# VH-VL binders against Sensor protein DivL (divL), part 11

Target 1, 212 residues: Sensor protein DivL (divL), of Caulobacter vibrioides (q9rqq9r547to758)
Amino acid sequence: NVSYELRTPLTTIIGYSELLERADGISERGRNHVAAVRAAATQLARSIDDVLDMAQIDAGEMALEIEDIRVSDLLLNAQERALKDAQLGGVTLAVECEEDVGLIRGDGKRLAQTLDHLVENALRQTPPGGRVTLSARRALGEVRLDVSDTGRGVPFHVQAHIFDRFVGRDRGGPGLGLALVKALVELHGGWVALESEPGNGSTFTCHLPETQ

## First folded at step 6 (VH-VL; framework fv_ustekinumab)

Design s3
Fold by ESMFold2-Fast, scan of step 6:
Structure s3 (fold): chain C 212 residues (1-212), chain A 121 residues (1-121), chain B 107 residues (1-107)
Amino acid sequence: as target 1 above (212 residues)
Amino acid sequence: EVQLVQSGAEVKKPGESLKISCKGSGYSFTDYWLGWVRQMPGKGLDWIGIIYPGDSDTRYSPSFQGQVTMSVDKSITTAYLQWNSLKASDTAMYYCAREGYSSWYDAFDIWGQGTLVTVSS
Amino acid sequence: DIQMTQSPSSLSASVGDRVTITCRASQSISDYLAWYQQKPEKAPKSLIYAASSLQSGVPSRFSGSGSGTDFTLTISSLQPEDFATYYCQQSYSTPYTFGQGTKLEIK
């Protein structure tokens, strides 16, 4: 298992880095170095997972583990995972969920992964003082999951390619996040959409079919 | 090493066709928009257009639409700018440049060295 | 089309001076503005992206500011190698447009 072989040393590096950050007697400079190592190892682990997930999808090997999911729980858990990053960036992270959305059938891990990528994109796009909202609503034959931000928006020429692989690649990742969002939503029988005006934020919508 | 290398200088007569090239290396060619910019002698920069090599989607300046064609050959990581019929007013330096995409990085971050095109009778 | 106007068109300054170049868009472009430096007979070099973000490898004496329609490039302590023409460029909408350029000469 190649994934396991790569993640084991990364887990060890992350674990020891965390212990060193809490240890007595290390210098401020040493503490900064340890934090940098831990951040790099965490980012590498996430990048490896994204590459392997996309490879599995391309090979037709990703099987969804379908379960009943409370949509409000899905959004609240995604908010909780991103709350510290939002706080550090000076961004308000809110959840708005219609009372009657209820349950969706889907793969909880993969839908959480989808929301995590969308939230990370939104936080990266949103300057301090801005807002990111996760919301859900039931529409004709579907449930829509929205991630909306008040950030800088997406240039018109980029919008047609926003879900292509490696679009928006930066120093920290392989650029697969939004491509994975599209692939994972499509595995659920859905589709993704973007509505954006440059300078006035973006809304990414995951359209998931109703499961009667 | 990320770089764009352009073809050499050209001297042409009005009415002739021309195709100049811009070869990318050191990065994933299909993941970045590539732009073309004209600079007439002693003048400023004029944006011609951009092309997305992954699917050849193009956006042209209205001033250049129908006057030039942008294209790519992904197999050799090369972009092209082509004229069917050159005019003396096409005399200029032509630059290719890679557009970095992220919400915080929209600019031409890597530039080719330029191709001088001279059109005279 | 969005028009970009730079001022001044040219200026002369001494080594050590603080130099400012301004760029004005004919309509709001948020922070979709870049600054480029071009030395004689060379390709342009990226200095600033997203109005205020410094490009990797660019000296910290360069800074950008502004949003909406009014933008400024500042060189805090001019050096001899800063002799060049400077251009602003918007990427808010196509067609992208450049300012006319500001030629900076060191006395």
Scores: ipSAE 0.342, ipTM 0.722, lowest interface PAE 4.3, mean pLDDT 87

Design s30
Fold by ESMFold2-Fast, scan of step 6:
Structure s30 (fold): chain C 212 residues (1-212), chain A 121 residues (1-121), chain B 107 residues (1-107)
Amino acid sequence: as target 1 above (212 residues)
Amino acid sequence: EVQLVQSGAEVKKPGESLKISCKGSGYSFTDYWLGWVRQMPGKGLDWIGIIYPGDSDTRYSPSFQGQVTMSVDKSITTAYLQWNSLKASDTAMYYCAREYSSGWYDAFDIWGQGTLVTVSS
Amino acid sequence: DIQMTQSPSSLSASVGDRVTITCRASQSISDYLAWYQQKPEKAPKSLIYAASSLQSGVPSRFSGSGSGTDFTLTISSLQPEDFATYYCQQSYSTPYTFGQGTKLEIK
């Protein structure tokens, strides 16, 4: 199994890096180098997962594990996972969820994956001192999940192609990230939208139907 | 290796038509915008426009709108710049370039070698 | 259209010098600015994108800074191969526009 063969050495690298970060007797510079190695290995593991997920979707083989998900938990958990990266980038990461949004039917793992890609994208596009906001609202037969940033915005000519595969791949960008967002939201019967003016930030919205 | 290879130099008379080419290799041709840039002899760079090969969406500079046509043939990963009627003022070096977009940070990261177009007499 | 103005139009320098070229946009372009190097009889080469990000393979002596309307390209410790014409270019809105160029000449 290609997945197993690639992930095994990566989990070993990540594991030993974590142990070294907590070990006595290494310099601060050494600890920083170990953290960089662990971060790189984690990102590679995520990239491998993205490729395999997209292949599974293309084959029509991804089955969603539908469950009841509290929307506020979904957003708060996504914030928690991204908090360290936001702090390192000097970006404020906030959650704003209406009290009465409640539950949605969906695949918790896949919706968390969707939010992770949107937040990662927003953090990359937002300079230090900026803000990324995760928010949710219930509307006409749907729940809307928004990831808004105060970053550079998206040029108008790019907006039509932003969800295409391998955008930014060659420079260590998300590659499949936004394409996976679109595919996963569409598997839930939903759709994705972008609202952006160059220089004035961006809002990515996932429209998810109440009934799956 | 990502490469853009352009067609050879052209010598034309005013009123003649011309179509020059730019062939991409080593990358997914339909996933990147492709731009055209003019450089008149001894002058700076002048943006003509960009085309997205996946759907042939085009954006032209106002000074070139209606003067030239950008097109692509996806089957041979080739872009074209075409004039129906050349003028002496079209004499210039023409470059094609791939627009890199990482998180929407756009720049022309790979350039063709250029096609010299001379229009005289 | 957004007008890009470079300063100076030409500059003479010696190997080892620190050189700074400036580029000003007629309106705010955020950080949608690229820098290119062009040597005589050759195609332009990408140096910097997003105002401050180095293209792969570009020496670290090149750096870019700025946002909004004012941008700079800096070359620390100039090398013989750096004598060329430099262009800034905005991609904030179409039409994309280039600066007029700065010719860096040997002193």
Scores: ipSAE 0.011, ipTM 0.538, lowest interface PAE 8.9, mean pLDDT 85

Design s34 (from a3 with light chain T94L)
Fold by ESMFold2-Fast, scan of step 6:
Structure s34 (fold): chain C 212 residues (1-212), chain A 123 residues (1-123), chain B 107 residues (1-107)
Amino acid sequence: as target 1 above (212 residues)
Amino acid sequence: EVQLVQSGAEVKKPGESLKISCKGSGYSFTDYWLGWVRQMPGKGLDWIGIIYPGDSDTRYSPSFQGQVTMSVDKSITTAYLQWNSLKASDTAMYYCAREGYYRSSWYDAFDIWGQGTLVTVSS
Amino acid sequence: DIQMTQSPSSLSASVGDRVTITCRASQSISDYLAWYQQKPEKAPKSLIYAASSLQSGVPSRFSGSGSGTDFTLTISSLQPEDFATYYCQQSYSLPYTFGQGTKLEIK
């Protein structure tokens, strides 16, 4: 109900913004304004999807579509989706994955969503000239997916609450992305962890069990 | 409009208890750490501690641990600083302040401050 | 605890002057440094966060620089409303610590 009512006007706004950006006779300032509108509408659409996903998880209504996923494909596809944003921000985005990590059982869409949130977070934290690395390794009984950045790091008192829900995003707070990461990983029977020292970057790790 | 409004000035005697307040408005109260800072008359700023209203996680300066208690009431978006037994050395201006965000992601620095509550403790 | 030392403790200047205040940390704090302005009988006001980022609504004549242990607050072309006490504060580790303050007075 709510999803359809919100998604329809957003799709219309995004569609017309895209048409206006490509239109003849629009001024440079007009193109910039239209691009800003499109970007805002796209971000709102993603925020609505995040809220709806969290509501579905909280209700116990999200069923995972478990399949065999090649871990290297998962990381490379996440890199491809974020590569242009990384380049625009002056950040190196790398994938480091042993080919022998092999397969994991999980929901491809939800694991991709998880990586997208972690990469977006890492890019937001990393100044130009820095690096974000997606990597995976197999450990006893689990596969670990890491997203590491050379950014500012996370203050120690914030680390205890980094996966909490931030429903009010005043001045561009973290929003629901990391809370969704935690919820989606836990739906797979796993857990999330953060290793960070202020001034020395951060590593977010998703621990996924081999059997699920 | 983001705002922190503190309770009014207090005049107390040594040994009395006191609870001062800081009410937040115009923002998501549970999403931001809230700090307390003391300023003794004619002196500089001295950090007391911070509290996360979402779950009441508290971090105190070692010099204030056990001397004062921070708490929140989420239903009225209000934070409190409390003494069980005041001392003359507690005479100071007390500020509450919200910790802001850096690069739209992580907490950093105090971006919004309350107007202050003057506490005078004398016999 | 990380000690923050400001210099000078007080400074006299005239309207139009370029003013520089420094802050030194006893250990590296990366860019986890904020600057605050406090006018007599008023609450502190945030000026700069993350060592060099200007807080919204703060005039561009204010700027911050530095990283690690040495930090500077600069006011280009001092205005009458800028006479105040300035504090630096580290947020690298708990407990947070402030510098002792620099009082900027009319010469």
Scores: ipSAE 0.558, ipTM 0.788, lowest interface PAE 2.0, mean pLDDT 88

Design s4
Fold by ESMFold2-Fast, scan of step 6:
Structure s4 (fold): chain C 212 residues (1-212), chain A 121 residues (1-121), chain B 107 residues (1-107)
Amino acid sequence: as target 1 above (212 residues)
Amino acid sequence: EVQLVQSGAEVKKPGESLKISCKGSGYSFTDYWLGWVRQMPGKGLDWIGIIYPGDSDTRYSPSFQGQVTMSVDKSITTAYLQWNSLKASDTAMYYCAREGYDSWYDAFDIWGQGTLVTVSS
Amino acid sequence: DIQMTQSPSSLSASVGDRVTITCRASQSISDYLAWYQQKPEKAPKSLIYAASSLQSGVPSRFSGSGSGTDFTLTISSLQPEDFATYYCQQSYSTPYTFGQGTKLEIK
C-alpha cells in the first residue's frame, strides 16, 4: 500500500518532532523550527490522504458508513478543529445552527472532511478582521450546510468550474479540496452550490437529502 | 516544470485562415483556465479571452467575439486560436497564458513565448 | 467594461532608485489586480497577484499595494534588470482589461 509507504516516514517525522519540541535543552528558536517541520509533515500527510481519497472515489471503491449525525455536533466539531488557524489568521469563526435541524443520515468522517475543506478554503480567502460562519438549516426534503465568508469572493468565470478543479497529478495541489467536497457530497446523494459576489464574500452550500 | 510552448511565426495574406497552438506541460492541463492575449507592434496588451480545457467553456472579449475561436485538444494538452479570415489588423504577437496560482484563477502566472502573426498583402 | 489607467506612461530612473507606478480602475475591483513585467521582445512575466501577493521567484524589492480603484507597484531599489514595461490587469470581471503600460527607462 502506497499510503503506508508514505505515511510511515511522515509519522516518524511527526513523532520525533513532538518529542524534540518537548525536550530539555532545545532553544526556543530550535523548538520553533521543530514545530514548523511537524506542521509541514502534517500538511503533507493530509495532502496524501486527499489524493488517495480522490483516487478511491474515482475507482468507485469508497463505501460510506451511514449513521445518524447530530448536525450541531458536526458544525461545532468542525469549528473546534479550525479555531487555532482562524485565530492565527485574525478571522472570526462562528457557528449558527437552528435547534430544529436535528439529525441527518450520513458518513460522519466524510462530512467532517467536507466541512474541513470548506472551512480551510474560507480561511485562506478571508483577510484579518473578516468572518467565517458555519450554519445549517433544514428545508423540505433536505438539510443545507453552509460555509460563508466575508473574503475576496470568487470571480464569475471561476464559479462554474470551482468544483471541477482537480489537480490529482499535482498530488493534492490547489483546488483538490473543493473537488473532494463535490465528490463526497455527491456520494451522499446531494449536490453543492456556490453563491458569491467578487469582492464581497462567498457562501458554499452542501445540499444533503433526508433520504440518503 | 510548468511551461507553455507556442507554434512558430506565421506570414499570411488577408482572407486566409490560420490556427496557432499552445502546448502545456508540467501541470494538469484541464484544471486551469488558459488565456490568449494580443500585442500589436509597439502597443500594449489586449485580452482576447479565456478557455477552460476541462469542458471548453469560453469567455471572450466583446472586441474579439466572432472574430476568433478558442479551442483545446485535451489528449495532447494543446490549446488553439483560430481565424477563418485574417485581416491586416490581425498582425500582432499572440501570447497564451495559464490563469492560476493561489486557487482562484485570477492572474496569468505562466506565459508562452508568443507567436508572431504577420498579415500583409 | 472596466478601464485601467496607468501613470506615468514612461519614467526615467537610475539604479538604486525607489520607483512607483500607479494604476487606477474606472470602478472598484477589490483586490483583483495583477502586475506584469515585459522586457523587449519577451513574453510578459507575472510579478504580483491579488494586488499585493508576490509571485514565487520574484525579488522582494517588488511590492504591490492598494484596493478598490487605486493601486501601486513599488520597486524599492532599482536594479539593471528591472528596466522594462510594466502592466496592471484586472480580473474582477470579464472582459479582463490591461493598463496601457509604463515604460521604465534608464536615466
Scores: ipSAE 0.428, ipTM 0.747, lowest interface PAE 3.3, mean pLDDT 87

Design s45 (from a3 with heavy chain G54Y)
Fold by ESMFold2-Fast, scan of step 6:
Structure s45 (fold): chain C 212 residues (1-212), chain A 123 residues (1-123), chain B 107 residues (1-107)
Amino acid sequence: as target 1 above (212 residues)
Amino acid sequence: EVQLVQSGAEVKKPGESLKISCKGSGYSFTDYWLGWVRQMPGKGLDWIGIIYPYDSDTRYSPSFQGQVTMSVDKSITTAYLQWNSLKASDTAMYYCAREGYYRSSWYDAFDIWGQGTLVTVSS
Amino acid sequence: DIQMTQSPSSLSASVGDRVTITCRASQSISDYLAWYQQKPEKAPKSLIYAASSLQSGVPSRFSGSGSGTDFTLTISSLQPEDFATYYCQQSYSTPYTFGQGTKLEIK
């Protein structure tokens, strides 16, 4: 199990880094170095998970755990996970959910993962003083989840390729975030769309079919 | 080391065909757009177009549409700029350049440039 | 097409001087502007992307500012190796367009 072989040493690195931060006799500079090591190990663990998730999807081995999910909870939980990063970046992170959206059928873990990637992307693209909004609305036969930002937008020639694998890989990470969003939404029988005008932000929409 | 290496200087007569190359190394060739820029002797920079090597999606400047063809060979990480019939007005330095990422996600600048290929077309 | 106009076309300065070059777009391009440096007989080098972000390996004396239609490139303390031609370029929409260039010369 390659996954297990990689996770074990990463868990050890993260664990010992946490212990070192709490240890007696470590200087402030030493604690900063340990924090940097832990941050790097955590990012590597996320990158490995993304690669493994995409491999599972490609092999047809990812089975969704379908359940009834309250859409408002899905959005509020995603907001809570990203709130500190938004505050550090000087970005307002808001949730807007229509009263009548209610429940959807889907995999809560995978939809949370999808929203996390979209929010991370939006925060990365939004300068201080900007805004990221998570919203949901019900339309005939579907629920739409939007992540909208007031950031720099996406150039027209890039828009057709933004969900391609490994876009942005050489700038860090495996370059799979938006490709995973597309793959996970499509596993739910849905599709993803981008509406953007350069200089006027972006809205990523996940269209999820209504089963009930 | 990330680099783009272009083919050597060419001297041609009007009406001849020409294909110049730009080889990428040290990075994932199919993940970046690749652009071509012309600089006539003593003049500024003119954008020819860009190509996405993954699927050969192209965007040309209207001034160059139909005059040149951009293409790629992914197996050897090489891009090409081709003329079917050269004109004296094609005499220029031709640069290839990789379009880089802003904040890890967005393309908006040529961050790595080839050394240039000088093309001289004279009778 | 978006037209990019640089000012001045040429500029004479001395080592240690603060130099400012301006670039104006014919319509709003937000922050989709890059600056390049070109020395004689050499390929251009990337200096600034997204109007104000310094390219890796570029000295901190270079800075960019502006948004919308008006942009500036500033060299805070000119060095001998900085004498070159500077170009702005918009990537807001295709076709991409360059300014005509500003030649920075020794005074």
Scores: ipSAE 0.485, ipTM 0.770, lowest interface PAE 3.0, mean pLDDT 88

Design s5
Fold by ESMFold2-Fast, scan of step 6:
Structure s5 (fold): chain C 212 residues (1-212), chain A 121 residues (1-121), chain B 107 residues (1-107)
Amino acid sequence: as target 1 above (212 residues)
Amino acid sequence: EVQLVQSGAEVKKPGESLKISCKGSGYSFTDYWLGWVRQMPGKGLDWIGIIYPGDSDTRYSPSFQGQVTMSVDKSITTAYLQWNSLKASDTAMYYCAREGYPGWYDAFDIWGQGTLVTVSS
Amino acid sequence: DIQMTQSPSSLSASVGDRVTITCRASQSISDYLAWYQQKPEKAPKSLIYAASSLQSGVPSRFSGSGSGTDFTLTISSLQPEDFATYYCQQSYSTPYTFGQGTKLEIK
């Protein structure tokens, strides 16, 4: 598939950038340039994957690999992946999971991808000193996954369109990220919601049915 | 290059209809709200409203609701502001402007050059 | 509706001066405030968004500050090309509202 054709050269660029960062004889300025190249290549890889995933969903070709997933592991793993970015941004990243939430049936890779996009959006919108919280709770017939931030919030007129494709991509917005969140949650038979008041943060909720 | 190009100046009589245009280029037209702003001669800026081209969702200023209609034609990346019956008090410069979104770019970042509308007998 | 009040309505300053323009909202608007510059017979130009973020291509002598109800636009060292009228605008809720404008005359 196209994904494999693009991943190989990108992995090569990232790999050589990592090697150059550790190489003897490279200047401080050169190390800085190499780090920037690696960061750009990593961002490009994620953008390509998002485009390809959305194309597969549009074609009706994305099949979910449904399994039993421990919700607490899902949240803790998402926190671990984002911890460095949170620290660099001066943002507290916390997990709050009810002890009895237990297992959910879903695609682990796709639910992790969903949380990664929501956390990335939350960190982008939260200034230093703020907080992002990953939480989960079990409700009647569903599990709710929340990503809550103390950021600037979402303007009322934007809220109806926040899950649209390519929103704000060229201006530091979520691009395909939130559209992909909606698509992946809907593939699980669920739905997404946003609660936000401008100036008072946002909470994105993924409602996942218990029997999927 | 991101730009908004507006239609040329108009001279009309009271009671006539008018439709002015704003054509976007260099960006994804359906992903940004587009606003209209009025500036009467020698006065400040008055917000008319905004439209989301993707689905034609509109938000009007109460003072302009029912006086004007905002619309879009996505196939030619063009927005319109329309009056069914002009009044002399509609004499003004009309600007279209793209609103950045969702958060940190909620300002009119790209402006059209303006369309001067003169309504006189 | 949220009212935006600017002060002063006009001011005169010399090249090299530090100039401050203030804008007050009738209720809290968080940081949903933009600043625009309008030169005679031209469309407005975006200077600042989100109260303090400089628009791309705008000189670093321009800066914005404030949150809630009180906001400030500062020009650290006035240049001849800065002659213009400056407007603040809230986008916290519809209808969006502009301040009345501050006309800056350069001596």
Scores: ipSAE 0.419, ipTM 0.750, lowest interface PAE 3.3, mean pLDDT 88

Design s6
Fold by ESMFold2-Fast, scan of step 6:
Structure s6 (fold): chain C 212 residues (1-212), chain A 121 residues (1-121), chain B 107 residues (1-107)
Amino acid sequence: as target 1 above (212 residues)
Amino acid sequence: EVQLVQSGAEVKKPGESLKISCKGSGYSFTDYWLGWVRQMPGKGLDWIGIIYPGDSDTRYSPSFQGQVTMSVDKSITTAYLQWNSLKASDTAMYYCAREGYRSWYDAFDIWGQGTLVTVSS
Amino acid sequence: DIQMTQSPSSLSASVGDRVTITCRASQSISDYLAWYQQKPEKAPKSLIYAASSLQSGVPSRFSGSGSGTDFTLTISSLQPEDFATYYCQQSYSTPYTFGQGTKLEIK
């Protein structure tokens, strides 16, 4: 139930708004409350976008805006967007990109969205002192985008279902994140894979076909 | 209110078949794994297996594989545990329980009230 | 299979006592451990998930700690309604396995 994802950040917004109504003057605490409300509102907007994106994909109405994308830029930009959250969580966030990967044909916004969901998942599953690595390599007929973490890993019985809708919702994660990763990669003609040993991290791989 | 409601107590003879039920309500039935746990009289908890209602994927304990069958009927949000031929050693309390969203919530958070199965000649 | 061993098998305590129950896994299970409370003739009740996270509605006197192979359930100030059997359970790999249980009795 999508209402669960929407309700959580909305409750957070309401709670902090109530705290702001009781607070007087301009203070560090007041600024912190405003920041929390803004963060929750941003998360809610993103969750709404995810729901709408999935609905559009289900209807067969999502059209990709294909362009030439430098893979190194794609990874570095994803790192930049997640760097503050990684630092707050005590997690090292690294990028490793082979020099000869070069360009891919794809939808820059949708591939950035894909990486954002994978990085968010990795950061959620990685304790302080751990590491998340974004990497890319060119293989025969494809480009592989990897997001690897040293986190808790995925239990064996859930690995086949990890890309199903609403996975992760109980722990405050976006219930559509990994499902959107699969849907968006498949719209590009690709496929997704997971390699994980519980307790020893996970590697999520997006296989994207080479430009014809 | 999230709840699991199990079928009533059963008294059977060895060799008879049995199918007990667990009905979920107040949540999205197909989004949670559902487990079965056995408790023999005066003993501890023993895991039978889990089933994912969305696609009927199952994971059995090796000690129960081939002895029982887990299934679901999504249209009535009900899970089943079935024996083709009961043994006296099957006498126990059987619980169904909901597990959270896979890798994120690794505990049985909601439990049924239990179904007592007595097998005697 | 991962074996779960609880200590002690039984424990006698008085109201107001601080009690601890331990659970040991035969191999590392990270934080894939839950604690359950079972009263006579009742279904188990979930107390703790992910080794240390308190279930909604569970009193704050209950807490869990540990990672890897060694885990502890603590009740900071025992109440009359806390006399029950407690079980740990790993969900790191199938088959899931429970500890043998710890019966908490009135002294």
Scores: ipSAE 0.014, ipTM 0.600, lowest interface PAE 7.5, mean pLDDT 85

Design s7
Fold by ESMFold2-Fast, scan of step 6:
Structure s7 (fold): chain C 212 residues (1-212), chain A 121 residues (1-121), chain B 107 residues (1-107)
Amino acid sequence: as target 1 above (212 residues)
Amino acid sequence: EVQLVQSGAEVKKPGESLKISCKGSGYSFTDYWLGWVRQMPGKGLDWIGIIYPGDSDTRYSPSFQGQVTMSVDKSITTAYLQWNSLKASDTAMYYCAREGYRGWYDAFDIWGQGTLVTVSS
Amino acid sequence: DIQMTQSPSSLSASVGDRVTITCRASQSISDYLAWYQQKPEKAPKSLIYAASSLQSGVPSRFSGSGSGTDFTLTISSLQPEDFATYYCQQSYSTPYTFGQGTKLEIK
């Protein structure tokens, strides 16, 4: 099940560790191998955290640390964290936030985690030259957080399953990411939606209850 | 060692029923769509439909809707294609094939060896 | 239904030739296009997915290109084992549809 998310970075770590151990002195090539090992170890740590978070949610043990969060800060911070990956992929990463969205009551860490997974998914789906937009708007009774991409879109037969666990993993897809998005948003009393026409990108929306 | 193994060749008369099988091994059976494709003798490939074993969701080609039934038995990682009343025009090679992991920008990446169905009087 | 039309329906070529096969969709399918190779009396083999992505284990002489309605499969230097029938297939919407096939024969 979960073994795919652990197996791939572990295999990379093992492979590059073997190459490094056989090297005499650290050359430019050796430095690149060390960087690859570190990157894989970092990804493994994130995958382990996702597994543990999902286990806590499944057990009913994840308690939210509710606080007042400025929505614009939430989006701008998510953009900052993903900017390097967007640049490496040749993708424009933009933030569009309504001036009057203001505050939402929620768990800042978990909402940041939610946005990180959505942005990661969008960047994976978007070819070079494309665009990913994080946006927020206030509607009656709720705040909507949108992550829109100009990528390939989601085939109609996949859309019903997109938030299931381990979707797209063997293609470097989100694995637990979108399932965690759904679980974390639902813990906030909200719901998630996808609007996609294959070939015309995707918009993932997190509907969060209004701050009283 | 991902593999799809199909049942053996069948020779039937018009009006008879038939159920052929496709057994998956070496992968998570419920995480991939499974498709069925018909190839009539000397002709090209015709898509019959796809089934998602995790929940038995089906998508049929309009030309096959009501003519055949796709089903799965998750406990033995096996998919089935069934006819209630065979016609001579059903004579063909039938392939099962796995579509990529949960529909993620894929093709039919693994194919069964095929089941030859011959319907004659 | 989305109709897929291949051209040519058949062609003759020699080992070492550059061969191109085209596939046209009746409406835009983005890059939801796959190519398959079928040898006589065998099941089809996946070559290319997402219009241009090579399946694992497929030789680099095979390449795919295109988006929208016009797609090509290219074999840069034909080998004896490449004589087969080639099919394109769209998975943009159901029903999935295949092209009629292109039979590649020895000249």
Scores: ipSAE 0.006, ipTM 0.492, lowest interface PAE 9.6, mean pLDDT 84

